# Ledger of designs, part 198: VHH binders against EKC/KEOPS complex subunit cgi121 (cgi121)

Target 1, 174 residues: EKC/KEOPS complex subunit cgi121 (cgi121), of Schizosaccharomyces pombe (q9p7j3)
Amino acid sequence: MILPLFPETQVHVFVYENVSNCAAIHEQLISQNPIYDYAFLDAATILYKKQVYSAIIRALEDRRDEQMKTKTIHSEVILSLSPKTEISSAFRQFSMTKKSKNIVVVKIDSKLTEEEEFERLDKLVEGNRVEFSDEELQKLIDFKVLKKNYKLDPSTLENPLASILSSIALRGYS
Short names: E, the ipSAE of ESMFold2; O, the ipSAE of OpenDDE; V2, 0.75 times the mean of E and O plus 0.25 times the DockQ between their complexes.

## First folded at step 20 (VHH)

Design zi3 (from zh5 with K102R; framework vhh_7yz9_2; at its last look DockQ between E and O 0.93; V2 from the best seeds 0.87)
Fold by ESMFold2, look of step 20:
Structure zi3 (fold): chain B 174 residues (1-174), chain A 120 residues (1-120)
Amino acid sequence: as target 1 above (174 residues)
Amino acid sequence: QWQLVESGGGLVQAGGSLRLSCTASGFTFDNYRMGWYRQTAGNEREWVALIAKHGRIDYADSVKGRFTISRDNAKNTVYLQMNSLKPEDTAVYYCTARLYDRYGPTEDYWGQGTPVTVSS
């Protein structure tokens, strides 16, 4: 995708279903192993490609403005998905956990092609890669979780995109 | 040898005010994003207020409208004015200084922390 304000920043997004080793990945993230420097998101919280891209853009804007709240750009993506400013809440709600089954994985500042990055990531994740698309994400979402995370009214659940994107964009300005 | 020295913490009744100060040395203060984080018992540190070298300010939702961050580059000092204090503001408050390059933080300095207790 073209990010007009960030044309030199290579971003890759991957989706895996039926992941069997989330607990092992989680241990590596806690250990701050640099090989695992990605944002690992629980796919049960992600309904749209634009949801992920909006969080990436928000994180990159805060990096550009020297106002990151977390230590890495990848952890900043996780925070940026949240309508609230609290870091711990964002991670609890959106990050992959030991119990996750399906994940969305984001790499920012990649020095590799998509194929090369996939080859690296595929050695770390024991699961089945699927297309990063609204169609595939829709199969993996948990709407109960989505409603709770973004405080969606039942009347908006048929097309919640605008509400979700507004929550991401307006955090900290209200 | 860099230093960040916090002061101004203590015990205060709910509804009261405190002003925290953090004086820096051993680095070029003007180039750093300054800020305050806090940590309650049994929890991770959470950001409170951040002030960029060019003046952009961000506040956490829990303190917006009650806390004010400011910096005085001539004195190498960042301040946190905390008004209308609540018991949930009880924490150890840490001053932080962060230097960036195009890929993110490259230096990340933390003070030793100053305890704040807000009694009901």
Scores: ipSAE 0.786, ipTM 0.919, lowest interface PAE 0.8, mean pLDDT 92
Fold by OpenDDE, look of step 20:
Structure zi3 (fold): chain B 174 residues (1-174), chain A 120 residues (1-120)
Amino acid sequence: as target 1 above (174 residues)
Amino acid sequence: QWQLVESGGGLVQAGGSLRLSCTASGFTFDNYRMGWYRQTAGNEREWVALIAKHGRIDYADSVKGRFTISRDNAKNTVYLQMNSLKPEDTAVYYCTARLYDRYGPTEDYWGQGTPVTVSS
């Protein structure tokens, strides 16, 4: 897909459930294997499509302004999901771990169609692809983790989207 | 040959101040985003303050309001004024220079690091 604010940047997002090889993928990421040039997110921490897109936009803005905090645009996406500025905290909170079962995968600057990108990614991920939708994400979310990550309280839990988006957008601002 | 030379680190008491300097050579300083990261033993480097070539400045939450980053392109130098220092600010501070294209970073340079120790 194309983001309106970044028309020259093609973005693809995929969701996998029941992934059996997260540990293997994690090792490849640690070794910085270029074939795994994606942002791998723990689906347990993602509730909305807009949450993912907001993080992507924030990362792209940081790149545009030459203020990326991390090494790659994909790692910047992971950081951008967090309300905190610490890189280590963001990765602990939102990145795929060896124990993850469900993941959201983001590709930025893809030169492939969504189908072509999926075919490539499908060789790397051993799991079942599901639709990237709020409905499917809601099935995979861990609300305890969500509440912790964004410090949600009873007043924001009824509609946490606004709080989440604000946290992402205003990260680093006081 | 590019080089980033850091100075200004040392021992200071809590509540005190230090000013770090980093002087660059061997590359076009004006085109690079400059910044400071810090690292403690056994941990990954964390960003502290960044200043882009176009002037955008970002601070980590832990240092906002206490640290000030600035650059002098005429001197090829980036500075980090650290006020109200805390023991948790103790770390090795690294100067960094990053070059961008439209897809992201293309070059990254790092200084040797300067130690900052804040005692209670």
Scores: ipSAE 0.921, ipTM 0.963, lowest interface PAE 0.5, mean pLDDT 96
ESMFold2 (binder alone), look of step 20: mean pLDDT 81; pTM 0.816

Design zi4 (from zh5 with Y100F; framework vhh_7yz9_2; at its last look DockQ between E and O 0.94; V2 from the best seeds 0.87)
Fold by OpenDDE, look of step 20:
Formats: C-alpha cells, sequence, structure tokens
Structure zi4 (fold): chain B 174 residues (1-174), chain A 120 residues (1-120)
C-alpha cells in the first residue's frame, strides 16, 4: 500500500489471529533481531484501519522532520498509537506482549509486494492470517482496553474513531 | 572522537529552576537533532525535549510549559531550562545527538548524564 502523503514509502499491514508464538517473537524483538523488523501490535488495542494508518502517518511525519523519539520507524509507529508521549506507556498499551493472541503487524519501507512480504512474515508468525479490515479488527478488539488507552467516555464512544484519531494527531500538543 | 559534555545538574528544591547545558565536539553539530532524555533507576530512558536541525521542537507532556530547550550552533551547545521543578523530575538527564537519513536514525550519541534531584 502507498500512502498519499508519502508516495515513496510502501507500507504493508497484516493481521494474525490465534498466534501461538508471541512469546518467541517478543524475545526476538528484545534481542533486536533484524529479521523481525516490524511493528508488532496487540490486536486487542486496535479497532480501525484508520487508527493504524494514522499512527503510521504520524511516525512518518516524525521521521520526515527528524524528530523520532524512538530508535526505529516501527517503534515510532507504536508510540504514535498512544495519546501519551511516554514511550514506556505506549509500548505497554499497544505493543504485542508475550501473552498476546492476536496481532497486527506493520512493515514500513518494504521493497516487496504484499504477497512476498506475507511469505516472509509467515515464517515468523505461527497463526492464522485474516483480512486487514474494520470488520475483522472489531472481532479482535478488547473494548475495555480501548476505552482505557484512549480514555473514552460515553460521549466519545458515540464516535470512537474521531476521538482516537484526534488523540493520535494531537499527541504532544495538549 | 565525538563527545557530549553535560553540566548544570544538581540538587534543587521543588519549585526551583536549573539550566542544563550540553556541549558537543567531534561531529557536525548543525546536522544533528539534539535533545534530552532522562532515566530513573530501574526504568527505561524517556525523552524530555528534542530540537531538530530544522527547528522543530517537541516536549514530553510531563514537562511541557515548564521546560524549554534551545540550541546554539555557534557554540555547539544545547540547553534545557527547567522551571517549576517537581520531585518527579528527579532523574539522570542525558544529552543526545541523533543523525537522520531518509529511513531514520543512522547515528546516536549520548552524554555521560547529569543527575538532577528535586527535593520536596
Amino acid sequence: as target 1 above (174 residues)
Amino acid sequence: QWQLVESGGGLVQAGGSLRLSCTASGFTFDNYRMGWYRQTAGNEREWVALIAKHGRIDYADSVKGRFTISRDNAKNTVYLQMNSLKPEDTAVYYCTARLFDKYGPTEDYWGQGTPVTVSS
């Protein structure tokens, strides 16, 4: 996928359910294995495609402006999902954990087709790939976690997308 | 050999002020994003304030409105003016220099750290 604002940056997003090896993947991430150069998100925290894309765009903007807070573009994506500026909080709230079951995987700056990237990633993730869609994401979301992460209240729950996108876009500007 | 030398840390009472300085040598200062991180024992470093080479400035939420970052390229120095200090600001503060290409960071340099202690 190509983002309109970043036409030279190819992005791929994959969703896996019933992943059995999240703990193993997590260990590889801690060891900074370059083969695992992806953003691994807990699907329980993701409700919309636009939420993911907004975070990606925010991360790319930070990179463009040479103002990344984290070490990699993928870690910056994770940070960008959060309404808070704290890195530790963002990772705690949105990053895949050893106990995660369903995950969203983001690849930025891919030189491969979506299918080729999938084949590569499929060797790393032991789970079932599902469509990256709002419909599938809604099946995997934990609304309790979502509400907590974005401090959603009854008034904002009427249109959670708007609240989420605003939180992402305005992070650090409050 | 590159070097980042920090100064200005110390003990201060709550509500007080400190000004940290970081002087760089051994690399082209103007090309780097400069900034400050802080770390407490047992925790990961958190970013505090960053100033890009093109002038974009970002602050962590916890320090916004109280801290001010600035840079003097002629002196190869970055500053952090810390006002209205709170006990929760107690940490070791690290100066950082980061170089970017189109894909992200390519070089990272860190100072030795300067301790800041804010007493109640």
Scores: ipSAE 0.911, ipTM 0.956, lowest interface PAE 0.5, mean pLDDT 96
Fold by ESMFold2, look of step 20:
Structure zi4 (fold): chain B 174 residues (1-174), chain A 120 residues (1-120)
Amino acid sequence: as target 1 above (174 residues)
Amino acid sequence: QWQLVESGGGLVQAGGSLRLSCTASGFTFDNYRMGWYRQTAGNEREWVALIAKHGRIDYADSVKGRFTISRDNAKNTVYLQMNSLKPEDTAVYYCTARLFDKYGPTEDYWGQGTPVTVSS
């Protein structure tokens, strides 16, 4: 996928359910293995495609403006999902952990087609690919986690999209 | 060789102020994103205040309204004015210089750190 504001930047997003090797992937991420240079998100924290796209756009804007807080564009996506500025809290709340079951995987600056990137990623992830869609994400979300991560009250939880997107866009500005 | 030297740290009572300075030697830093991170025992470094070469400033939520970052490129110096200090601001403060290309960071330089202790 090509974002209009970043036409030279190819982005792919994949969703896997029933992942059996999150602990092994987590170990590789801790070791900073360059083969695993993706953003691995816990799908329990992601309800909307727009949530992921908004975090990607925010990370790319911070890269463009030379204000990245983390070392890689993929770690910056993880930070960008958070309403708060702290890196450690963003990773605790949104990153895949060794106990995750379903994941969303983001690749930025891909030189590959979606199919080619999938074939590479599929060698790393032991799970079932599903469509990146609001329908599939809705099956994987944990609403208790979503409410906690974005401080949603009962009135907001019914229609949380605008609150979530505002949190992502406005972090650091208020 | 590149060197970043922090100064201005020390012991201060809660509610007090400190001004940290960081001077670059061995190279002109005007093309670098400058900033401050801090580290408490048992934790990773966390960003505090960052100032881009063109003037965009970002603050961490925990310091916004209390800390002010500025840079003086002619002196190769970046400053952190820290007001209304709290015990939770106790940390080692690290000056950093980061260079970017269009794909992200390409160089990261760090000072040795200056300890700040805020007593209750």
Scores: ipSAE 0.769, ipTM 0.910, lowest interface PAE 0.9, mean pLDDT 91
ESMFold2 (binder alone), look of step 20: mean pLDDT 82; pTM 0.821

Design zi5 (from zh5 with Y103F; framework vhh_7yz9_2; at its last look DockQ between E and O 0.93; V2 from the best seeds 0.86)
Fold by ESMFold2, look of step 20:
Structure zi5 (fold): chain B 174 residues (1-174), chain A 120 residues (1-120)
Amino acid sequence: as target 1 above (174 residues)
Amino acid sequence: QWQLVESGGGLVQAGGSLRLSCTASGFTFDNYRMGWYRQTAGNEREWVALIAKHGRIDYADSVKGRFTISRDNAKNTVYLQMNSLKPEDTAVYYCTARLYDKFGPTEDYWGQGTPVTVSS
């Protein structure tokens, strides 16, 4: 897809459920294998498409402004999901782990069509692709994790989206 | 050859202040994003304060309001004024210079680090 503020930047987002090889993927990420140059997120932490797009936009804005905190745009997306500035906590809270079962995968600066990128990614991930949609994400979310990660108050959770998006947008401006 | 050299670290009591300096030699850093990261034993390096070539400044939550970053391009020097220091600020502080193109960082330079210890 194309974000209006970043018309030259092609982005793809994929969702997989019932992934059996997260431990193997994790080893490849630790070894910095360039074939695995994606952001791998734990789907238990993602409730909305807009949550992911807001993190992508924030990462791209920081790249544009030459203020990235991490080494790659994909690791910057992981940081950008967090309401806090600390890199290590963002990775603990949002990144895929060896124990993850469902994942959201982001590719920024793709030179491939969505179908071509999917063909590549499908060779790496042993799981079932589902649509990147709020409907599918709602099936995969862990609400206890979501509430903890964004410190959502139970009495004010009528619209958690606004709270989450403001956390992503306002990080570092307090 | 270029290098980044930090100075100003040391031992200080909680509530005290230190001023870190980092001087670049062998290149002019006008076009670089400058900044400070810190690392505690057994942990990954964490960003502290960054200052872009055009003046945008970002601070980590843990230091905002207490630390101030500034740069003097004529002296190829970046500073970190550290006030109201806490024991959790104890770390090795690293100066960094980063160059970007439209796809992200293309050069990433680090100093050797200056240790800061804040005693309770």
Scores: ipSAE 0.757, ipTM 0.906, lowest interface PAE 0.9, mean pLDDT 91
Fold by OpenDDE, look of step 20:
Structure zi5 (fold): chain B 174 residues (1-174), chain A 120 residues (1-120)
Amino acid sequence: as target 1 above (174 residues)
Amino acid sequence: QWQLVESGGGLVQAGGSLRLSCTASGFTFDNYRMGWYRQTAGNEREWVALIAKHGRIDYADSVKGRFTISRDNAKNTVYLQMNSLKPEDTAVYYCTARLYDKFGPTEDYWGQGTPVTVSS
């Protein structure tokens, strides 16, 4: 996928359910294995495609402006999902954990087609790939977690997308 | 040999002020994003304030309105003016320099750290 604002940057997003090896993946991430150069998100915290894309765009903007807070573009994506500026909080809230079951995987600056990237990633993730769509994401979301992460109240729950996108876009500007 | 030398840390009472300085040598200062992180024992480093070579400035929410970052390229120095200090600002503060290409960071340098202690 190509983002309109970043036409030279190819992005791929994959969704896996019933992943059995999240703990193993997590260990590889801690060890900074370059083969695992992805953003691994807990699907329980993701409700919309636009939420993911907004975070990606925010991360890419930070890179463009040479103002990344984290070490990699993928970690910056994770940070960008959060309404808070704290890195530790963002990772705690949105990053895949050893106990995660469903995950969203983001690849930035891919030189491969979506299918080729999938084949590569499929060797790393032991789970079932599902469509990256709002419909599938809604099946995996934990609304309790979502409400907590974005401090959603009854008034904002009428349109969670608007609140989420605003939180992402305005992070650090409050 | 590159070097980042920090100064200005110390003990201060709550509500007080400190000014940290970081002087760089051994690399082209003007090309780097400069910034400050802080770390407490047992925790990961958190970013505090960053100033890009093109002038973009970002602050962590916890310090916004109280801290001010600035840079003097002629002196190869980055500053952090810390006002209205709170006990929760107690940490070791690290100066950092980061170089970018179109894909992201290519070089990262860190100072030795300067301790800041804010007493109640």
Scores: ipSAE 0.920, ipTM 0.963, lowest interface PAE 0.5, mean pLDDT 95
ESMFold2 (binder alone), look of step 20: mean pLDDT 81; pTM 0.812

Design zi6 (from zh5 with K53R; framework vhh_7yz9_2; at its last look DockQ between E and O 0.94; V2 from the best seeds 0.86)
Fold by OpenDDE, look of step 20:
Structure zi6 (fold): chain B 174 residues (1-174), chain A 120 residues (1-120)
Amino acid sequence: as target 1 above (174 residues)
Amino acid sequence: QWQLVESGGGLVQAGGSLRLSCTASGFTFDNYRMGWYRQTAGNEREWVALIARHGRIDYADSVKGRFTISRDNAKNTVYLQMNSLKPEDTAVYYCTARLYDKYGPTEDYWGQGTPVTVSS
């Protein structure tokens, strides 16, 4: 897909459930294998499509302004999901771990169609692809984790979208 | 050969101030985003303050309001004024220079690091 604010940047997002090889993928990421040039997110931390897109946009803005904090655009996406500026905290909170079961995978600057990108990614991920939708994400979310990550309180829990988006957008602002 | 030479680190008491300097050579300083990271033993480097070539400045939450980053392109130098220092600011501070194209970073340079110790 194309983001309106970044028409020259093609983005693809995929969701996998029941992934059996997260540990193997994690090792490849640690070794910085270029074949795994994606942002691998723990689906337990993602509730909305707009949450993912907001993080992507924030990362792209940082790249545009030459103020990326991390090494790659994909790692910047992970950082951008966090309300905190600490890189280590963001990765602990939002990145796929060896113990993850369900994941959201983001590809930025893809030159492939969504189907072609899926075929490539499907060789790396051993799991079941599901639709990237709020409905499917809601099935995979851990609300305890969500509440912790974004410090949600009873007043924001009924509709946490605004709070989440604000946290992402205003990260680093006082 | 490119080089980033850091100075200004040392021992200071809590509440004190230090000013770090980093002088660059061997590359076109004006084209690079400059910044400071810090690292403690056993941990990954964390960004502290960044100043883009177009002037955007970002601070980590932990240092916002206390640290000030600036650059002097005429001197090929980036500075980090650190005020109201805390023991948790104790770390090795690294100067960094990053070059971008439209897809992201293309070059990254790092200084040797300068230690900052804040005592209670």
Scores: ipSAE 0.920, ipTM 0.963, lowest interface PAE 0.5, mean pLDDT 96
Fold by ESMFold2, look of step 20:
Structure zi6 (fold): chain B 174 residues (1-174), chain A 120 residues (1-120)
Amino acid sequence: as target 1 above (174 residues)
Amino acid sequence: QWQLVESGGGLVQAGGSLRLSCTASGFTFDNYRMGWYRQTAGNEREWVALIARHGRIDYADSVKGRFTISRDNAKNTVYLQMNSLKPEDTAVYYCTARLYDKYGPTEDYWGQGTPVTVSS
């Protein structure tokens, strides 16, 4: 996919359910294996496609403005999901862990078509691909986790999109 | 060869101020994003303040309103003015210089760090 603000940057997003090898993937990420150069997110933390796209846009804006806080664009996406500026808390809250079961995987600056990127990713992830859609994401979300991560109260939890997107867009400005 | 040297750290009582300096040698840093990170014992390094070559400044939530970053490209020096210091600001402070291309960072340079201790 092409984001309108970044027309030369190809982005792919994949969703997997029932992933059996998150522990193995996690070890490869800690080892900084370049084959695993993706953002691996815990799907329990993602309710909307727009949540992911907003974090991608924020990360790309910080790259454009030469203000990235982390080492890679993919780690910057993980930070960009957070309402807070602290790197370590963003990773604790949003990254795939060894215990994750469902994941969202982001590739930025892909040189491959979506199908080609999927074929490579599918060799790394032992799970079932589902559509990247709000319909599928809402089946995988943990609302208790979402509420905690974005400090949502009951009134915002019924329609949390605007609050979540504001948190992503405005981090660092309050 | 290239390096960054921090100075200005030390022991300060809570509520006090310090000014950290970081001077580059072996290159001109006007094309670099400059910044300060800090590391407390047992924790990962966290960003504090960043200043882009074209002037954008970002602060971590924990220091906003108390710390001010600035740069003097003629002196190859970046500064961190730290006011209203708290014991939680106790850390080793690292100066960093980062060069970018369109795909992100291509060079990352770090100083050896300057310790700051804020006593209660």
Scores: ipSAE 0.759, ipTM 0.903, lowest interface PAE 1.0, mean pLDDT 91
ESMFold2 (binder alone), look of step 20: mean pLDDT 81; pTM 0.815

Design zi7 (from zh5 with T106S; framework vhh_7yz9_2; at its last look DockQ between E and O 0.96; V2 from the best seeds 0.88)
Fold by ESMFold2, look of step 20:
Structure zi7 (fold): chain B 174 residues (1-174), chain A 120 residues (1-120)
Amino acid sequence: as target 1 above (174 residues)
Amino acid sequence: QWQLVESGGGLVQAGGSLRLSCTASGFTFDNYRMGWYRQTAGNEREWVALIAKHGRIDYADSVKGRFTISRDNAKNTVYLQMNSLKPEDTAVYYCTARLYDKYGPSEDYWGQGTPVTVSS
């Protein structure tokens, strides 16, 4: 998929449920294996497609403006999900861990079609692909985690999208 | 061949100020995003303040309003003015220079680091 603000940048997003090898993937990410050059997110932290797209857009804006805080565009997506500027907090809160069960996977600057990229990713992830849709994401979210990550009060949990998106967009401007 | 040399660190009492400097050589300073990261004992390196070649400045939440980054391209130098220092600001501060292409960082240089200790 191509975002209107970034017409030269191809992005793919995949969702996997019931992933059995997150520990193996995590070891490859720690070792900085270039085959694993994706953003691996814990799906328990992701409620909306727009949450992911907003983080991607924020990361691409920071790349465009030469103000990335992390080393790769994929690690920058993980930071961009966070309402806080601290890198370690963002990774702790949003990144896939060894204990994750469901994941969202982002590829930026892909030279492949969605299906070609899926075929490569499917060799790395032992789990079941589901649609990247609000319906599927809502089955995988942990609302207690979401509330804590974005400091949502009980009233905003009924309609949290605007609060979440503003947190992503406004980080660093307080 | 390239070099980043930090200076200005040291011991200071809480509430005090320090000014860090970082002088660059061996690359075209004007083309680089400059910045400061810091590392506390037992933790990963965290960004503090960044200044792009065209002037955009970002600060980490923990330092906004207290720290000011600036650059002097004629002197190949980036500065970090640190005011209202807190014990939590105690860290080794690293100067960085980063070059970008359309895919992101293509060169990423780090200084040796300058220790800052803020005593209560």
Scores: ipSAE 0.787, ipTM 0.916, lowest interface PAE 0.8, mean pLDDT 92
Fold by OpenDDE, look of step 20:
Structure zi7 (fold): chain B 174 residues (1-174), chain A 120 residues (1-120)
Amino acid sequence: as target 1 above (174 residues)
Amino acid sequence: QWQLVESGGGLVQAGGSLRLSCTASGFTFDNYRMGWYRQTAGNEREWVALIAKHGRIDYADSVKGRFTISRDNAKNTVYLQMNSLKPEDTAVYYCTARLYDKYGPSEDYWGQGTPVTVSS
């Protein structure tokens, strides 16, 4: 996928359910294995495609402006999902954990087709790939977690997308 | 050999002020994003304030309105003015310099750290 604002940056997003090896993946991430150069998100915290894309765009903007807070573009994506500026909080809230079951995987600056990237990633993730869509994400979301992460209340729950996108866009500007 | 030398840390009472300085040598200062992180024992470093080479400035929410970052390229120095200090600001503060390529950070340098202690 190509983002309109970043036409030279190819992005791929994959969704896996019933992943059995999240703990193993997590260990590889801690060890900074370059083969695992992805953003691994807990699907329980993701409700919309636009939420993911907004975070990606925010991360790319930070890179463009040479103002990344984290070490990699993928870690910056994770930070960008959060309404808070704290890195530790963002990772705690949105990053895949050893106990995660369903995950969203983001690849930025891919030189491969979506299918080729999938084949590569499929060797790393032991789970079932599902479509990256609002419909599938909605099946995997934990609304309790979502409400907590974005401090959603009854008034904002009427249009959670708007609230989420605003939180992402305005992070650090409050 | 590159070097980042920090100064200005110390003990201060709550509500007080400190000004940290970081002087760089051994690399082209103007090309780097400069900034400050802080770390407490047992925790990961957290970013505090960053100033890009093009002038964009970002602050962590916890320090916004109280801290001010600035840079003097002629002196190869970055500053952090810390006002209205709180006990929760107690940490070791690290100066950082980051170089970017089109894919992201390509070089990172860190100072030795300067301790800041804010007493109640």
Scores: ipSAE 0.917, ipTM 0.962, lowest interface PAE 0.5, mean pLDDT 95
ESMFold2 (binder alone), look of step 20: mean pLDDT 81; pTM 0.815

